# VH-VL binders against Exosome complex component CSL4 homolog (exos-1), part 24

Target 1, 208 residues: Exosome complex component CSL4 homolog (exos-1), of Caenorhabditis elegans (q9xxd2)
Amino acid sequence: MLAETLVAPGDKVLDAIGEYRMGKGLYEANRRIFASVAGFVNVYGFRDKSDNLVQVIEVRRSEDQLDNELLPFHGAIVTAKVMAVGLRFAKCDIISIGDKVYKKRFSALLPKKKLRPLEPELSEPFKNFVRPNDYILAKVCEDAEIKDKFVLSIAEDELGVVLCRGRFGEPMQKVDWNTVVSTRTGKTEPRKMAKVPQKCTLPTQSVA
Below, E stands for the ipSAE of ESMFold2; O stands for the ipSAE of OpenDDE; V2 stands for 0.75 times the mean of E and O plus 0.25 times the DockQ between their complexes.

## First folded at step 11 (VH-VL; framework fv_dalutrafusp)

Design b2 (from a6 with light chain E91S; at its last look DockQ between E and O 0.48; V2 from the best seeds 0.69)
Fold by OpenDDE, look of step 11:
Structure b2 (fold): chain C 208 residues (1-208), chain A 120 residues (1-120), chain B 107 residues (1-107)
Amino acid sequence: as target 1 above (208 residues)
Amino acid sequence: EVQLVQSGAEVKKPGESLKISCKASGYSFTSYWIGWVRQMPGKGLEWMGIIYPGDSDTNYAGKFKDQVTISADKSISTAYLQWSSLKASDTAMYYCARFYDNYYSYFDYWGQGTLVTVSS
Amino acid sequence: DIQMTQSPSSLSASVGDRVTITCRASQDISSYLNWYQQKPGKAPKLLIYAASSLQSGVPSRFSGSGSGTDFTFTISSLQPEDIATYYCQQSYETPYTFGQGTKVEIK
């Protein structure tokens, strides 16, 4: 059943609206129904003025505060894994908030404009900041240009890479706030390192 | 409805210049990437490059870097692919395609293709 | 550049047959893989994105699976209209390279 399913922005809820009426927290694209907010799928019924049974599907937050804490929210500091680096966005999976691991991974985008306070260069905007497979401490934020996905920022000094590995899978060590070094090759690479203790925000399951 | 309409077939000689076009409609032109893909006769698809019309950010495959120029005119929702000097080896079908760039990225809409023939 | 290798280069099968095409990436690309269909004389069409997500309007007989370096495209029951060349494409990093293609014909 669809009820009580945890969803994030952009998640497909239904292949088609079917017999449901679309409630809050959903949008339709190409005849498919998607979540526009993070929450739980709820289905409820009522009788209309003609005594017809109407079923409404919506996404809402739980009445349980514990459940709500397992959802990313604006302003939250989260740990995320960089999955890929594109031209405009780093593609990330949100994994946890502090020491609390989310029940599911949430897809997120890290825009190039959210890497630092100053505007980055257009070419290779992520080269000096993050790489695939890096773990980052990031703030969940809103972006008017990005709909239906969580948006991350590492612009603050306290945010950035907290764990990274080299091309051979070896651990990288922090040299300074902008540089790491391979424990295998001794080669340095640029990274925007978070100004926080490294072990405080990483779930043990994420360490390969 | 999203549509990409490309300019007509071209027959050229080696050394000539050429600019082909891809006119987009049915969506916000400045909010999506436009890519160009080459297909030589009887061969596979080759990613050439891509442009973001919103700021004209452009990325090329190494093979095509400095060999072609990708541009866009956002005032008329049109992307371009151009050669300064054509070669016989440039004979191919050229496709433009809209590139959806989100958490996942893909070419979701394609032009009909422009056949370019270069022969002496 | 990431190299994409498809197998086989061509195949012939009967109507109703299960058809399987494989694509291998030269490095781990997670699930950032797309499949396209190109019918003779036509532009390519997106069938699958994110390795396994079916594009809207695409028949359910088409499917994709895999992650990392090895991916599979499947037609559960080959139809006459499925005669085409199929391409995988990685969208992990630029350049967004294609496989060499697999030509599917009907016996």
Scores: ipSAE 0.814, ipTM 0.935, lowest interface PAE 0.6, mean pLDDT 91
Fold by ESMFold2, look of step 11:
Parts: structure tokens; C-alpha cells; sequence
Structure b2 (fold): chain C 208 residues (1-208), chain A 120 residues (1-120), chain B 107 residues (1-107)
């Protein structure tokens, strides 16, 4: 009813804000909530840093519908693409949260320390865990020294690589939770594979 | 203000040792990589290697591995480039530079350079 | 190691001219490419990172574009103070190699 309703500027959306947090395209007058732009009413939720459910109500124009997507938050399970493997972290793009694909990508870092649980001085090469162009299932977390980018972890068993290709672009088949094999060459490569790949959403080849 | 101040020019003979320095100020020395870049006379820039002073983690380009030593002394916020036995081919300008390493990475502050001349 | 090849190696242009320099990587480096300016007798200076992002304080006449293996650096209107050698550098994987440089002069 309320969600997906088309409204114009000045239309009443709510008699009171209630439990919602007020998002874009709304204003308050006389304790009532009105649309400030033409568009569709949208409601979405996320969990804050204290694990409280926060619900946001907003008005979005159809052209800008994805601008008000739920941002990645501490504890969220996301799908990310590994863009490069740097000196102390992999450089990743978050592409989805749960089953919802973002319109834009969010920059993120996967620190070496977040590849396995409780290992402060990881000695294995980064490539044994993830490589460029891998898709990973990861948890958004915090880091004391990284404040300007999202930080990811794949330390939990259910997190890790969900899709990877070999050097010729060929499918790689899982041998076990830390090994894949090329369907073209028969050679193996180490990876940290996710145990629960059903939680990721990957881009399709024909998305318009 | 971030500053990198390098030691002065050096004139040496082949076979001698040398340690040149790069003194950092205006930022947290242990939180940024410092790299060394060589420029041979009349030539371009060559990435030699970098160090993370916080834990002394280093990475060298292959041609410079075992030819030079990169080190840092965090008590005086200073990085070093060192040769045990100089060759005439080591004649070059050597820059230190701070390496910002995040989602994007680059050299954002450079020292003034140290000219090393090796001749007999 | 990733080889970075710049073109041309040198050029001469008049004040006000548009100047274009290209940089080709020996493999896909996404957008992990930087451009530096080195004026005669000076240390290099970062102009552009992430292929197209201007560093703070860099004049808007400087721009960069490209992704993958082919990158372009442009000075929209050459000024006398732009006499320098320009270097690309990949920051995709170590060693973070530079191109050989492009020397820009006024005719």
C-alpha cells in the first residue's frame, strides 16, 4: 500500500514518522510527512552497528531509483569482485548485498589479516586465497586504520570465493574448500572457497 | 606538512659501501610505505622497492633484489637505501617517495633526490 | 613484470596546443594507472591517479582516460610551465613499473 505508491510534491505520505527514519524526498510539517519530489514511496531496512533494525522511508524518482540503495553496513554479507591484489590487502568492489545487486559498486579492501581467523602474521601468499577477477562472499567489518573504505573479511568458513576463472577464462571446478581445478588444463590452484555460495548474487551477461 | 628530506650527494669509487637516507616528517611514519626510485643519467624512472616502516615489510623489483637493501629506523622516522659494494653503473639520482596504498595507490610526496656518482 | 610503453618519447608543441600522450600496459591493469610530471631538475609530482582522477591542486587542463591496457594523458591547452617529462606508472601489481617517459617541449 504505502510502498510503491506514486506521489507528487505536497502529497501526504505518513501521518507520523513512527519507527521509520526519514530518507530522501520527504519533509515534515505539522508532525506529518509529505513528499518533496515526485516519485515512488520506497521502504528499506538495514542493521546498524549495534545490530538494531533501522527502516528508512523515502521517495525516489524512477530514473534515480537505485540512488537510495541500502549501503553496506557492519555485519552485512556481500558479494564482491576482486579487482587487484595489492601489498597488504585485496582491492575489491562490492556488487551486491544479499540477493540485491547494487547499481553502483562500492570500493572495499580485504586485508591480509582477514583471510583466516586469528592469524596476525599470515605467511601464505595472498594468491592462495583470492585472485583478481574472483567473486567472493564476504562480511563487511571494521578496521582501526581504515576509515575511508569498506573493509571485508572472508575469515569465516561460509565466506570466500564463489566464482573463479582460470588464466584462459575457463571455468574452475571446486576440488575441496581450498583447491580448484581448471576444466581446460587439469591443473589446480589454491583458493579459499565459500561453503555457502547460495548467499551471493552475481551479474548476468544480459543485464540491461 | 609532509616532507621527505634526503641526504646529500655522494661521490664514491667502485667497491665502496654507501647508505643514503630519507628523513620523513609531518605524518605518521609507520603508517605509510616509503619507496625508492632510481633515475639513471638521461633516463626515466625505475621502481626499486618499498618498505612499510611499521613492520619492516619490504618488496623489491627483481633487478634490485640482492643488489640493494631498503631499511627503516622508526625511532628517527628515517628510511635508508644501502649498497654493500658500489659499481660504476650505480651512478644515478635516487628518490625516496611516500606511497599511499589504499584502493588506489600512488607516490604522493617525493624527496629532493640524492645524486650518487661512482667513478674511479 | 608489467611493461609500460609510452608514445611518443618526445614532442614539441606551441603554447595553447592540445597535447596527447599514450601509455600501453603489457597486460590488463584495470584503472590502476598514475601520471607524474617531472620538471627539469626537480622531483616528480603526481598529477593523475586511477587513470582519470586529478590530484588536489592540479590544473583542470590536465586529464587522463582509459582502462585495461590503453591509457591517454591530455593537456588541453599547453602552457609554458608544462615543459616537463611525463611518466605513467601502473599500480596494479609489484614491481609498480613506470613508462619510459615523454618529454614535452615548447617549439
Amino acid sequence: as target 1 above (208 residues)
Amino acid sequence: EVQLVQSGAEVKKPGESLKISCKASGYSFTSYWIGWVRQMPGKGLEWMGIIYPGDSDTNYAGKFKDQVTISADKSISTAYLQWSSLKASDTAMYYCARFYDNYYSYFDYWGQGTLVTVSS
Amino acid sequence: DIQMTQSPSSLSASVGDRVTITCRASQDISSYLNWYQQKPGKAPKLLIYAASSLQSGVPSRFSGSGSGTDFTFTISSLQPEDIATYYCQQSYETPYTFGQGTKVEIK
Scores: ipSAE 0.707, ipTM 0.861, lowest interface PAE 1.1, mean pLDDT 86
ESMFold2 (binder alone), look of step 11: mean pLDDT 95; pTM 0.956

Design b3 (from a6 with heavy chain D57E; at its last look DockQ between E and O 0.46; V2 from the best seeds 0.68)
Fold by OpenDDE, look of step 11:
Structure b3 (fold): chain C 208 residues (1-208), chain A 120 residues (1-120), chain B 107 residues (1-107)
Amino acid sequence: as target 1 above (208 residues)
Amino acid sequence: EVQLVQSGAEVKKPGESLKISCKASGYSFTSYWIGWVRQMPGKGLEWMGIIYPGDSETNYAGKFKDQVTISADKSISTAYLQWSSLKASDTAMYYCARFYDNYYSYFDYWGQGTLVTVSS
Amino acid sequence: DIQMTQSPSSLSASVGDRVTITCRASQDISSYLNWYQQKPGKAPKLLIYAASSLQSGVPSRFSGSGSGTDFTFTISSLQPEDIATYYCQQEYETPYTFGQGTKVEIK
């Protein structure tokens, strides 16, 4: 049942370790076992020195599996939806990589420090960059402090907001790379807009 | 085991200053937020504010901004809530709680509470 | 600030009864909602996070559902030890406001 299950960082694999030995790509939190990497759940057994059967559960990526290519990877440019803005990071769902739409949304975090190349000011930096329900082009990156979720960056100029809506759900139009305007109210709001040469086409399935 | 132990009950008069404490143990103190929640007698829970002990970043609810000060001493894994001048209306139970902040966030561990009574 | 409104404010049910509490947010908060239990004279305890995820160690009779603005907390079979006040809390944006609470008693 567990074998060959696709998981992402932070996904629960087991309610408890049980009879399994924890292998690679997993971590334990509150007695539950979670994936620390994206990949497939694998269970294998071996006989120990005492001839006891030991079962190991792990998450691994297989180069031979085409399905692995559908997982976010470090350095990849992805489209993500900002779900909420927290204290230290924005909470995002990865929707697609390039033209490939994921069957599953992957949870990700956009840290404050990944909003711009330089360290952002501590005072509510997200307000000037991204808001909930924004769609962003972001790079999947590593963060030493975040190991159980995908980490996103929009620090590069070509990354940032590609689609945003106003408080009434109306589309916002880009004024410049740092400003959008409501098509309903005419009010401007700050956004870090992605500097893309062409209009980014978002998957239809992501517009919900 | 994660534990938050708060300082004992306080009885004060209006105008007095007060600093109550929340000592954390069983986890990396600097890696989690600590929040304060007020509960007035017979009333509900009120989110007051939160601090990240790692860098002392703080966030207050508007109602409590400039009314209280939240601080932390990471050397002794202790968070504080303090008043410069207490009011009778500050009479309440005060809870500290560890705030797990990730894709989802929540208060997963709570102190036992500190009862503060302010009366003339 | 996001306002959280619980219903009912109080209820009384029999042991074994299904208990349902609702929480409404003043705006869409997706699934960023937690449920806490506070027994008399005790600190609150986290029961449910992310609207429907059961906290470790919490009995399976507790559940949560909903998204957007309307959320439901359910006790499938009320037990004597479940006498408490229950609170919803949004963690969508600061301040992370609580509902006013629902006091659950046993008849």
Scores: ipSAE 0.831, ipTM 0.942, lowest interface PAE 0.5, mean pLDDT 91
Fold by ESMFold2, look of step 11:
Structure b3 (fold): chain C 208 residues (1-208), chain A 120 residues (1-120), chain B 107 residues (1-107)
Amino acid sequence: as target 1 above (208 residues)
Amino acid sequence: EVQLVQSGAEVKKPGESLKISCKASGYSFTSYWIGWVRQMPGKGLEWMGIIYPGDSETNYAGKFKDQVTISADKSISTAYLQWSSLKASDTAMYYCARFYDNYYSYFDYWGQGTLVTVSS
Amino acid sequence: DIQMTQSPSSLSASVGDRVTITCRASQDISSYLNWYQQKPGKAPKLLIYAASSLQSGVPSRFSGSGSGTDFTFTISSLQPEDIATYYCQQEYETPYTFGQGTKVEIK
C-alpha cells in the first residue's frame, strides 16, 4: 500500500516513524517523515540477532537509480565472508544485513580486539577465531582508529562463525562454541562459533 | 613528506653484534607497521619481520625468528634490526619499509637500504 | 609459509615490446598480491596492489591481473626506464613472502 507510492521532495511519507528505521531519501521534521528526493516509497526488512523484525522505509529515485540499498549501519547484524586474516584484522566482505543479501559487497575489517570482550591484548592466534572463507555473523561497530572501512565485531557470544569449510572444501561440523571438526579427515580446528539460531540469509552454495 | 632514513653501511667480522636503525618522519610513527626486508647479494627480496611501534608487537618469518631482534623507540621514531652474533651469511642489503595495513596491505615507503658486510 | 614462484627468472626485450611476468602462489591467496619494481641500486617501489590496482603515479603501461593462485604482470610497451627486477608479494598471511624476482633487460 504505502510501498511504491510516488513522492516528491517535501511530501509527507509518514506521520511518525513508528516501527520503521529511516532509510535513504527521507528526513524528519517535527517528528513527521518527509521525502528528501523524488521517487518511490520502498519498505524492506530483516531480523536481527534477537529475532526482532527490523523494517526500513526509504524513497528510491526512479527505476533508473542503481544503488538504493541501505548501507550497513552501526549496530546492524550482518553476515560477512572472511577473505583473509592479516596482522591485526580479518579482511571481510559484508554480504547481507539481517535476512537480505546485498547485490554488492562492502569491505570491512574485523579487528583482533573485537574477537572477544574485555581482552584487548589477546595473545591467541587469530586463526583460533576465524579463518579465510569462513562466514561470520557480526555486528557493525565504530572504531577510533579505523574510519575508511566498516568495522565488525564478533565479541558477543551470539556472534561468530556460522559456516566454514576445511582445506579440501568439505563442510565442518560444529562440536561446541570453540571447535569444529572436518567431515572428511576427522581433525578438529578451533573457531569462535556463533551460538544464536541463524536468522540471517546465507549465500547460495553454488559460488563459482 | 614520509621518509625512512637508514643508518650507514657496516663492515663487521663474524661473532660481532650489530644494531642498524631506520628513522621515520612525516607521519605518525606509532600508527604504522615497519618491516625489514633482506636482499642477499645477487638475490631477491626476503620478508624478515615487522613491528607495530605503538605497542611493540612483532611478527617474524620463521627463518629469522631468534636470529634477529626487531625493535622500535617511539620517543625518537626509530625502528631497529639487531644481531647478537653476526655470521658471514648475514652479508646483505637490509631495507626498512612502512607497511600500510588495511583491507589491502603493502609496503608504501622504503628506506634507502643499509649494506652489511660480514667477513674475516 | 606460502611460496611465490615467478616466471621467467629473467628476460630481454626490445623497447616497445609487451612484457609478461607470471607469479604462482602455493595456495589460494584470493587477490592479495602486490607487484614491486626495483631498479638497479635502488629500493623497491610499489606498482600494483590487490593484484590489479595501479598505485598512484604509476604509468598506465603497467597492469596486473589474476586471482587465486595464478597472477600476471604486464608492461604493455616496454620503455628504457623499465629496466628493473620485478617482484610479486603475497599479503594473504604472514610471512608476507616475495617471489624470486624477474630481471627485465633491454636488448
Scores: ipSAE 0.660, ipTM 0.837, lowest interface PAE 1.4, mean pLDDT 85
ESMFold2 (binder alone), look of step 11: mean pLDDT 94; pTM 0.950

Design b4 (from a6 with light chain S30Y; at its last look DockQ between E and O 0.36; V2 from the best seeds 0.00; counts 0 for: pae E 3.9 > 2)
Fold by OpenDDE, look of step 11:
Structure b4 (fold): chain C 208 residues (1-208), chain A 120 residues (1-120), chain B 107 residues (1-107)
Amino acid sequence: as target 1 above (208 residues)
Amino acid sequence: EVQLVQSGAEVKKPGESLKISCKASGYSFTSYWIGWVRQMPGKGLEWMGIIYPGDSDTNYAGKFKDQVTISADKSISTAYLQWSSLKASDTAMYYCARFYDNYYSYFDYWGQGTLVTVSS
Amino acid sequence: DIQMTQSPSSLSASVGDRVTITCRASQDIYSYLNWYQQKPGKAPKLLIYAASSLQSGVPSRFSGSGSGTDFTFTISSLQPEDIATYYCQQEYETPYTFGQGTKVEIK
């Protein structure tokens, strides 16, 4: 069922365009149709000038405000989970906005250049900032090089790690804005900690 | 069409240097990683390392760190794998592959492989 | 390094059979797992990415499932052209290690 499906940038909408005409909010890659925007899949039909039935598939925002609130938007502050740390960016799942938890996790990327105002070093740029399974307060932003996923930034002082666990799964405690300590081992680790009271919090500590 | 074309088979002696190449076409060379994968005779695939030609960022598996050098010439859309001093144990098929790096990552296009034989 | 362990190392089945290959990661890698097919004398080919997403142009008889540490690759109906060695690969963290491979043959 394609209609009214919530999609995010980069989500596959169709395996092939088939008999549909591609409308707004979609792009084709490798003969597959993907969402270029966050929204809902909509299919509508009309008759063309030759009286042929044409079906158009598109992604658009809902007229329902409640539905739209479930979509990340540029400039929004969100809570995200760092899923993996790659070479150029951390792979993240957007979990919530404010006190509202999304029904769907949205895939996002945290580029190395968005970790701090100054561009970080090329080698292991994430080591001192975020690690897998960290929860971060981040801003949804634009990146000209990344168009098929949400892009996050923690460059602002108010943004960064809000919850993290050690290698044994133990809670880490904030020592300062750049350091956490293991409650189990007492060892410190670097993290970019958010400096402001968090409006975007997880309702419950999810077991990472 | 995306294509990766590797240089031809090499027969070398221990101690010799070698540089093999992987020429890419059909896509923006500087926008994708290129990785190298080793396959020794009758064995499995081994991830060696990867390079981003856009800024020459490189990452090596520990096993191959300082054993090989991965480089790229973006002016001719070519990636390289080189040895300063070959060993008999370097005898293998070497594949280059385009690495798509996003929320999910994978090698989506592969070269045909370069067979390197090192024997006394 | 993350260790990827495949099972079995080899199998032989008849045309039309359901074939299942498993891959276990030494740690939780969520869905950051790919499956490749390598036919004899050929370069590997991507079949599955993100644990369960079928690569474009790949026949629907191929599928992947699993998350965390345990993953499964399935050929619903084995065809003669499916003779190959199959590899899992984790993309969770560098180095992006491969499983040891599973050789699939036809009886």
Scores: ipSAE 0.811, ipTM 0.934, lowest interface PAE 0.6, mean pLDDT 91
Fold by ESMFold2, look of step 11:
Structure b4 (fold): chain C 208 residues (1-208), chain A 120 residues (1-120), chain B 107 residues (1-107)
Amino acid sequence: as target 1 above (208 residues)
Amino acid sequence: EVQLVQSGAEVKKPGESLKISCKASGYSFTSYWIGWVRQMPGKGLEWMGIIYPGDSDTNYAGKFKDQVTISADKSISTAYLQWSSLKASDTAMYYCARFYDNYYSYFDYWGQGTLVTVSS
Amino acid sequence: DIQMTQSPSSLSASVGDRVTITCRASQDIYSYLNWYQQKPGKAPKLLIYAASSLQSGVPSRFSGSGSGTDFTFTISSLQPEDIATYYCQQEYETPYTFGQGTKVEIK
């Protein structure tokens, strides 16, 4: 079914999901993909951290046509800014998905139990992982409909802090995967640093 | 309806111990933080600390950390604030309050306050 | 700890006046700022959270604005029942400190 096609609830959109990731406004029945709302079929793509092309198919209502931005979805890798660290949540703003920067910010929560894999009662303080003003690479998890906020995880080794600043706004320098040091004071702070995958390959543009 | 009912006023002497209570009802006691706020006579509000009754996790303001103990008994939906040795400077009104801490953090329901007077 | 400084410490105004209270944080707290009202002899009551969001049941004459380090609380038309002390509180990081308070009286 072609992009920008108008569909009604119950209309078949695809015979199979194929290589697409299912977006909003769709449901699967009998291995076929149907519209769950009236609207226009939209197909868009982005590159994840591993440089894989991810294509999403969705149905958007006509009132949503002005906003072509890809909303954060379950499993997406996003960049977020830590705005505050509460007691059981860090409060974050999602600023980008993949390499696409959003025109607006989306409020999100990073729960304490999403700081490490499948450890429901962490023994370490929340502040050992992230702090206010950090930028993190995170995965969107849990349905955003549960609360009026998105939910993030940094549990995987490739997720975590990518940029942080100290109490004076100074850059912090990575010492190791769990420690940064202030470029101003020389004092160390714990962080969960994101590990950049070595497999990533970028085109070389040195010829010209 | 959410309610927080505190124990009654106390008159104590310096050096005595004290444990005041805050009984919660109308919500899941183990699913919300509950906190304590001090107000000395004629003074403003001071954030003392909070407890998550589900696992007894606590967070204290630095000036109070070694001065008071915050605890909870989830079997009776009650939070406590206690001193091992009161000082005259502990004379104040003490409020308990339910603390909302999802994306925004604030006290949404307050107890009526417990006046503690410490003097000879 | 983040220090919160309110100004003025007290004020006196007539019914119907516009009242403005300011709150300054010792560091950037973005929009993580609450305002509470405490009437004489009563427990505090949340009026505004997230710098500008009115709590349910709060009259529209109350408003808040600001971000970063400088915040403003406004009563657009002071009413007799608004006699109280008003407190800001930062919600950016623990401990969630309060300002010193601003006592509002009717003259």
Scores: ipSAE 0.249, ipTM 0.616, lowest interface PAE 3.9, mean pLDDT 83
ESMFold2 (binder alone), look of step 11: mean pLDDT 94; pTM 0.948

Design b5 (from a6 with light chain Y96W; at its last look DockQ between E and O 0.44; V2 from the best seeds 0.66)
Fold by OpenDDE, look of step 11:
Structure b5 (fold): chain C 208 residues (1-208), chain A 120 residues (1-120), chain B 107 residues (1-107)
Amino acid sequence: as target 1 above (208 residues)
Amino acid sequence: EVQLVQSGAEVKKPGESLKISCKASGYSFTSYWIGWVRQMPGKGLEWMGIIYPGDSDTNYAGKFKDQVTISADKSISTAYLQWSSLKASDTAMYYCARFYDNYYSYFDYWGQGTLVTVSS
Amino acid sequence: DIQMTQSPSSLSASVGDRVTITCRASQDISSYLNWYQQKPGKAPKLLIYAASSLQSGVPSRFSGSGSGTDFTFTISSLQPEDIATYYCQQEYETPWTFGQGTKVEIK
């Protein structure tokens, strides 16, 4: 069941290393084995110099380029759903890349410093940018401090919220690039709206 | 091994100031949040606030904002919780805890607690 | 603030019994829920995170399930060492809030 399983950074691969030798694309934390890269779990065996069977577990990219294109990569523009907003980053699920909907959601973090080009203030900056259940266009980027999850940015003007709902679940409408209005209450809320040059359709949510 | 060791029990009078400590070891102190949780006698757990020692970013629950001060000294891997003026209602057990902050977040390691008793 | 309501407040069961505790959030918190165990006179201990993920080193008899507003914590076979108060905690948004706790005792 492990073989050919698609994993993302931070995904648990094993509860323990067991009889396996840890190969590439994995790291150990708290005695558990996690993926350090996006890819497929692969297990292979070989005989060592003492003729013992050694099983190696690794995460690798597919030889099939088409498969690899279905994985988030740095620089890619993705659609993500904001799941929760924390202190330093928003917690997001990557849903699709371009017009390709992922079979699974990939966990990602949207750091507050990636909300705009300039460093945001330390005080709850997310309230002015994104809220839970918002759908965003974001760029997959690198962060030196975050190694075990995809990192997202909406700092560019073309990136940001593309779909959002109010507290009652009602659709919100864009007033401007920084404001939405509730279709139910008429109240405005701040959002960083993506300046999308063309009409973009949101992908159908995949069942994770 | 990750450890959080808190300062000893305190007995104080109303109006007195107090600063209790939480010394961390076994991990990078500046890479994890340290939170404080209050537990009044016979009651449940209450999150008070949290600090990131790496940059001293601090957040408080509204109930505790301006009531306490959370700080950290990264040179000695120690977090602090302090009161300028204690009240009898501050009588409680106070826990510090390491907060792992990621896609999912949790308090994974806890101090042994510091009992603070405030009485006339 | 998000209110977390646990049920029951206390229970007594026999060794080997299945114990179930529920936690309800006042709003949808997805899977951003943790379970802690606090033994008498001790600090809390993390048992479950992300609603259903078992913390490393925690016995497999402990489990969690649920998403949205309703969550369940289960001890498949209650052991003497499981005497404790159990707390759910939401980490969906600040301020982080705990349930009132469920005291588990052995008959």
Scores: ipSAE 0.792, ipTM 0.918, lowest interface PAE 0.6, mean pLDDT 91
Fold by ESMFold2, look of step 11:
Structure b5 (fold): chain C 208 residues (1-208), chain A 120 residues (1-120), chain B 107 residues (1-107)
Amino acid sequence: as target 1 above (208 residues)
Amino acid sequence: EVQLVQSGAEVKKPGESLKISCKASGYSFTSYWIGWVRQMPGKGLEWMGIIYPGDSDTNYAGKFKDQVTISADKSISTAYLQWSSLKASDTAMYYCARFYDNYYSYFDYWGQGTLVTVSS
Amino acid sequence: DIQMTQSPSSLSASVGDRVTITCRASQDISSYLNWYQQKPGKAPKLLIYAASSLQSGVPSRFSGSGSGTDFTFTISSLQPEDIATYYCQQEYETPWTFGQGTKVEIK
């Protein structure tokens, strides 16, 4: 019984997709299924036009959302969406903190110097790390020059891309922690993938 | 008050070099990008490139890569656009503009323009 | 490069008329679109950023809307001083590209 399990970004939801169709809030890595956002595992079904039962698994954000007065704070782990990649910053929207989704989005900037540890003079293009429409797991931090927006970092190994789509909207499959491949074209793209250390505990009727 | 003052009009022949200037005042010169925009006679606007004077980081539109050099001298708050060898097709109005770079970005203050005429 | 296409190329309207200019991007640029005004013989001036946000000191008769690929710029009541060429410009990705311009005249 998978439904109703609370998960965090990067938690394993399934060892294999099985007969489920993959819904929102999930991604596949090494044939395993992980949560891309914080929320509750939800399973729902319908019959297609051939009268086959189709079951969809997703991660649904909590209907109980955080008070507008609770802002992202220094050191918090957040989930954000990359909206655009500029000259020195990725432009991001913070959508959740820990396992709780916000009622509104907060504007944030991901500086180039916060993409990898100890590399203030980054030689690789920004696009090798994140791209527009990626969802990232990031840490809220401070910056001396940026005073009017939240600042994010993905420098730690646990932080980075948790969900990305290709040019046709298709899921991208992880090849390694720095590379994804299109499920449609077979072409690879570089990304900094979040390295998820924890294993999702799936609900099962306990016998022991 | 933020102000960008460009050098005066230039009349040149093909093959000559040229360096035009954009002097900034009223803000921290090293904390904002300065871009250059070309407007050919009777035509629209074309972004040429941009520089961050604080560390001289530059980006060029591909069309202008290796055709011009963008530079800055932070000691006198001045940005430059220069050609090593002008062509007749370089005849245009050239604007410098300050670029505000944040979640939303735009050119918020513009110089008065420098008319460059290149003819045989 | 992202192509920005403005329509119309020119228009004439009477003082007090509502004027509408459209701008279409060759790909989804979210709301990363700016509008500039260039009066004859003058440098461009920023009017609108983020598709719909009015720059400080710009009269409220100017407005913008849209997201994705289709954007609209409106002058609610045309004034004599609004004679200019108007440009959209995307700031979603380099190279920053401008529309071809829309020349607005009074008839």
Scores: ipSAE 0.685, ipTM 0.843, lowest interface PAE 1.1, mean pLDDT 85
ESMFold2 (binder alone), look of step 11: mean pLDDT 94; pTM 0.942

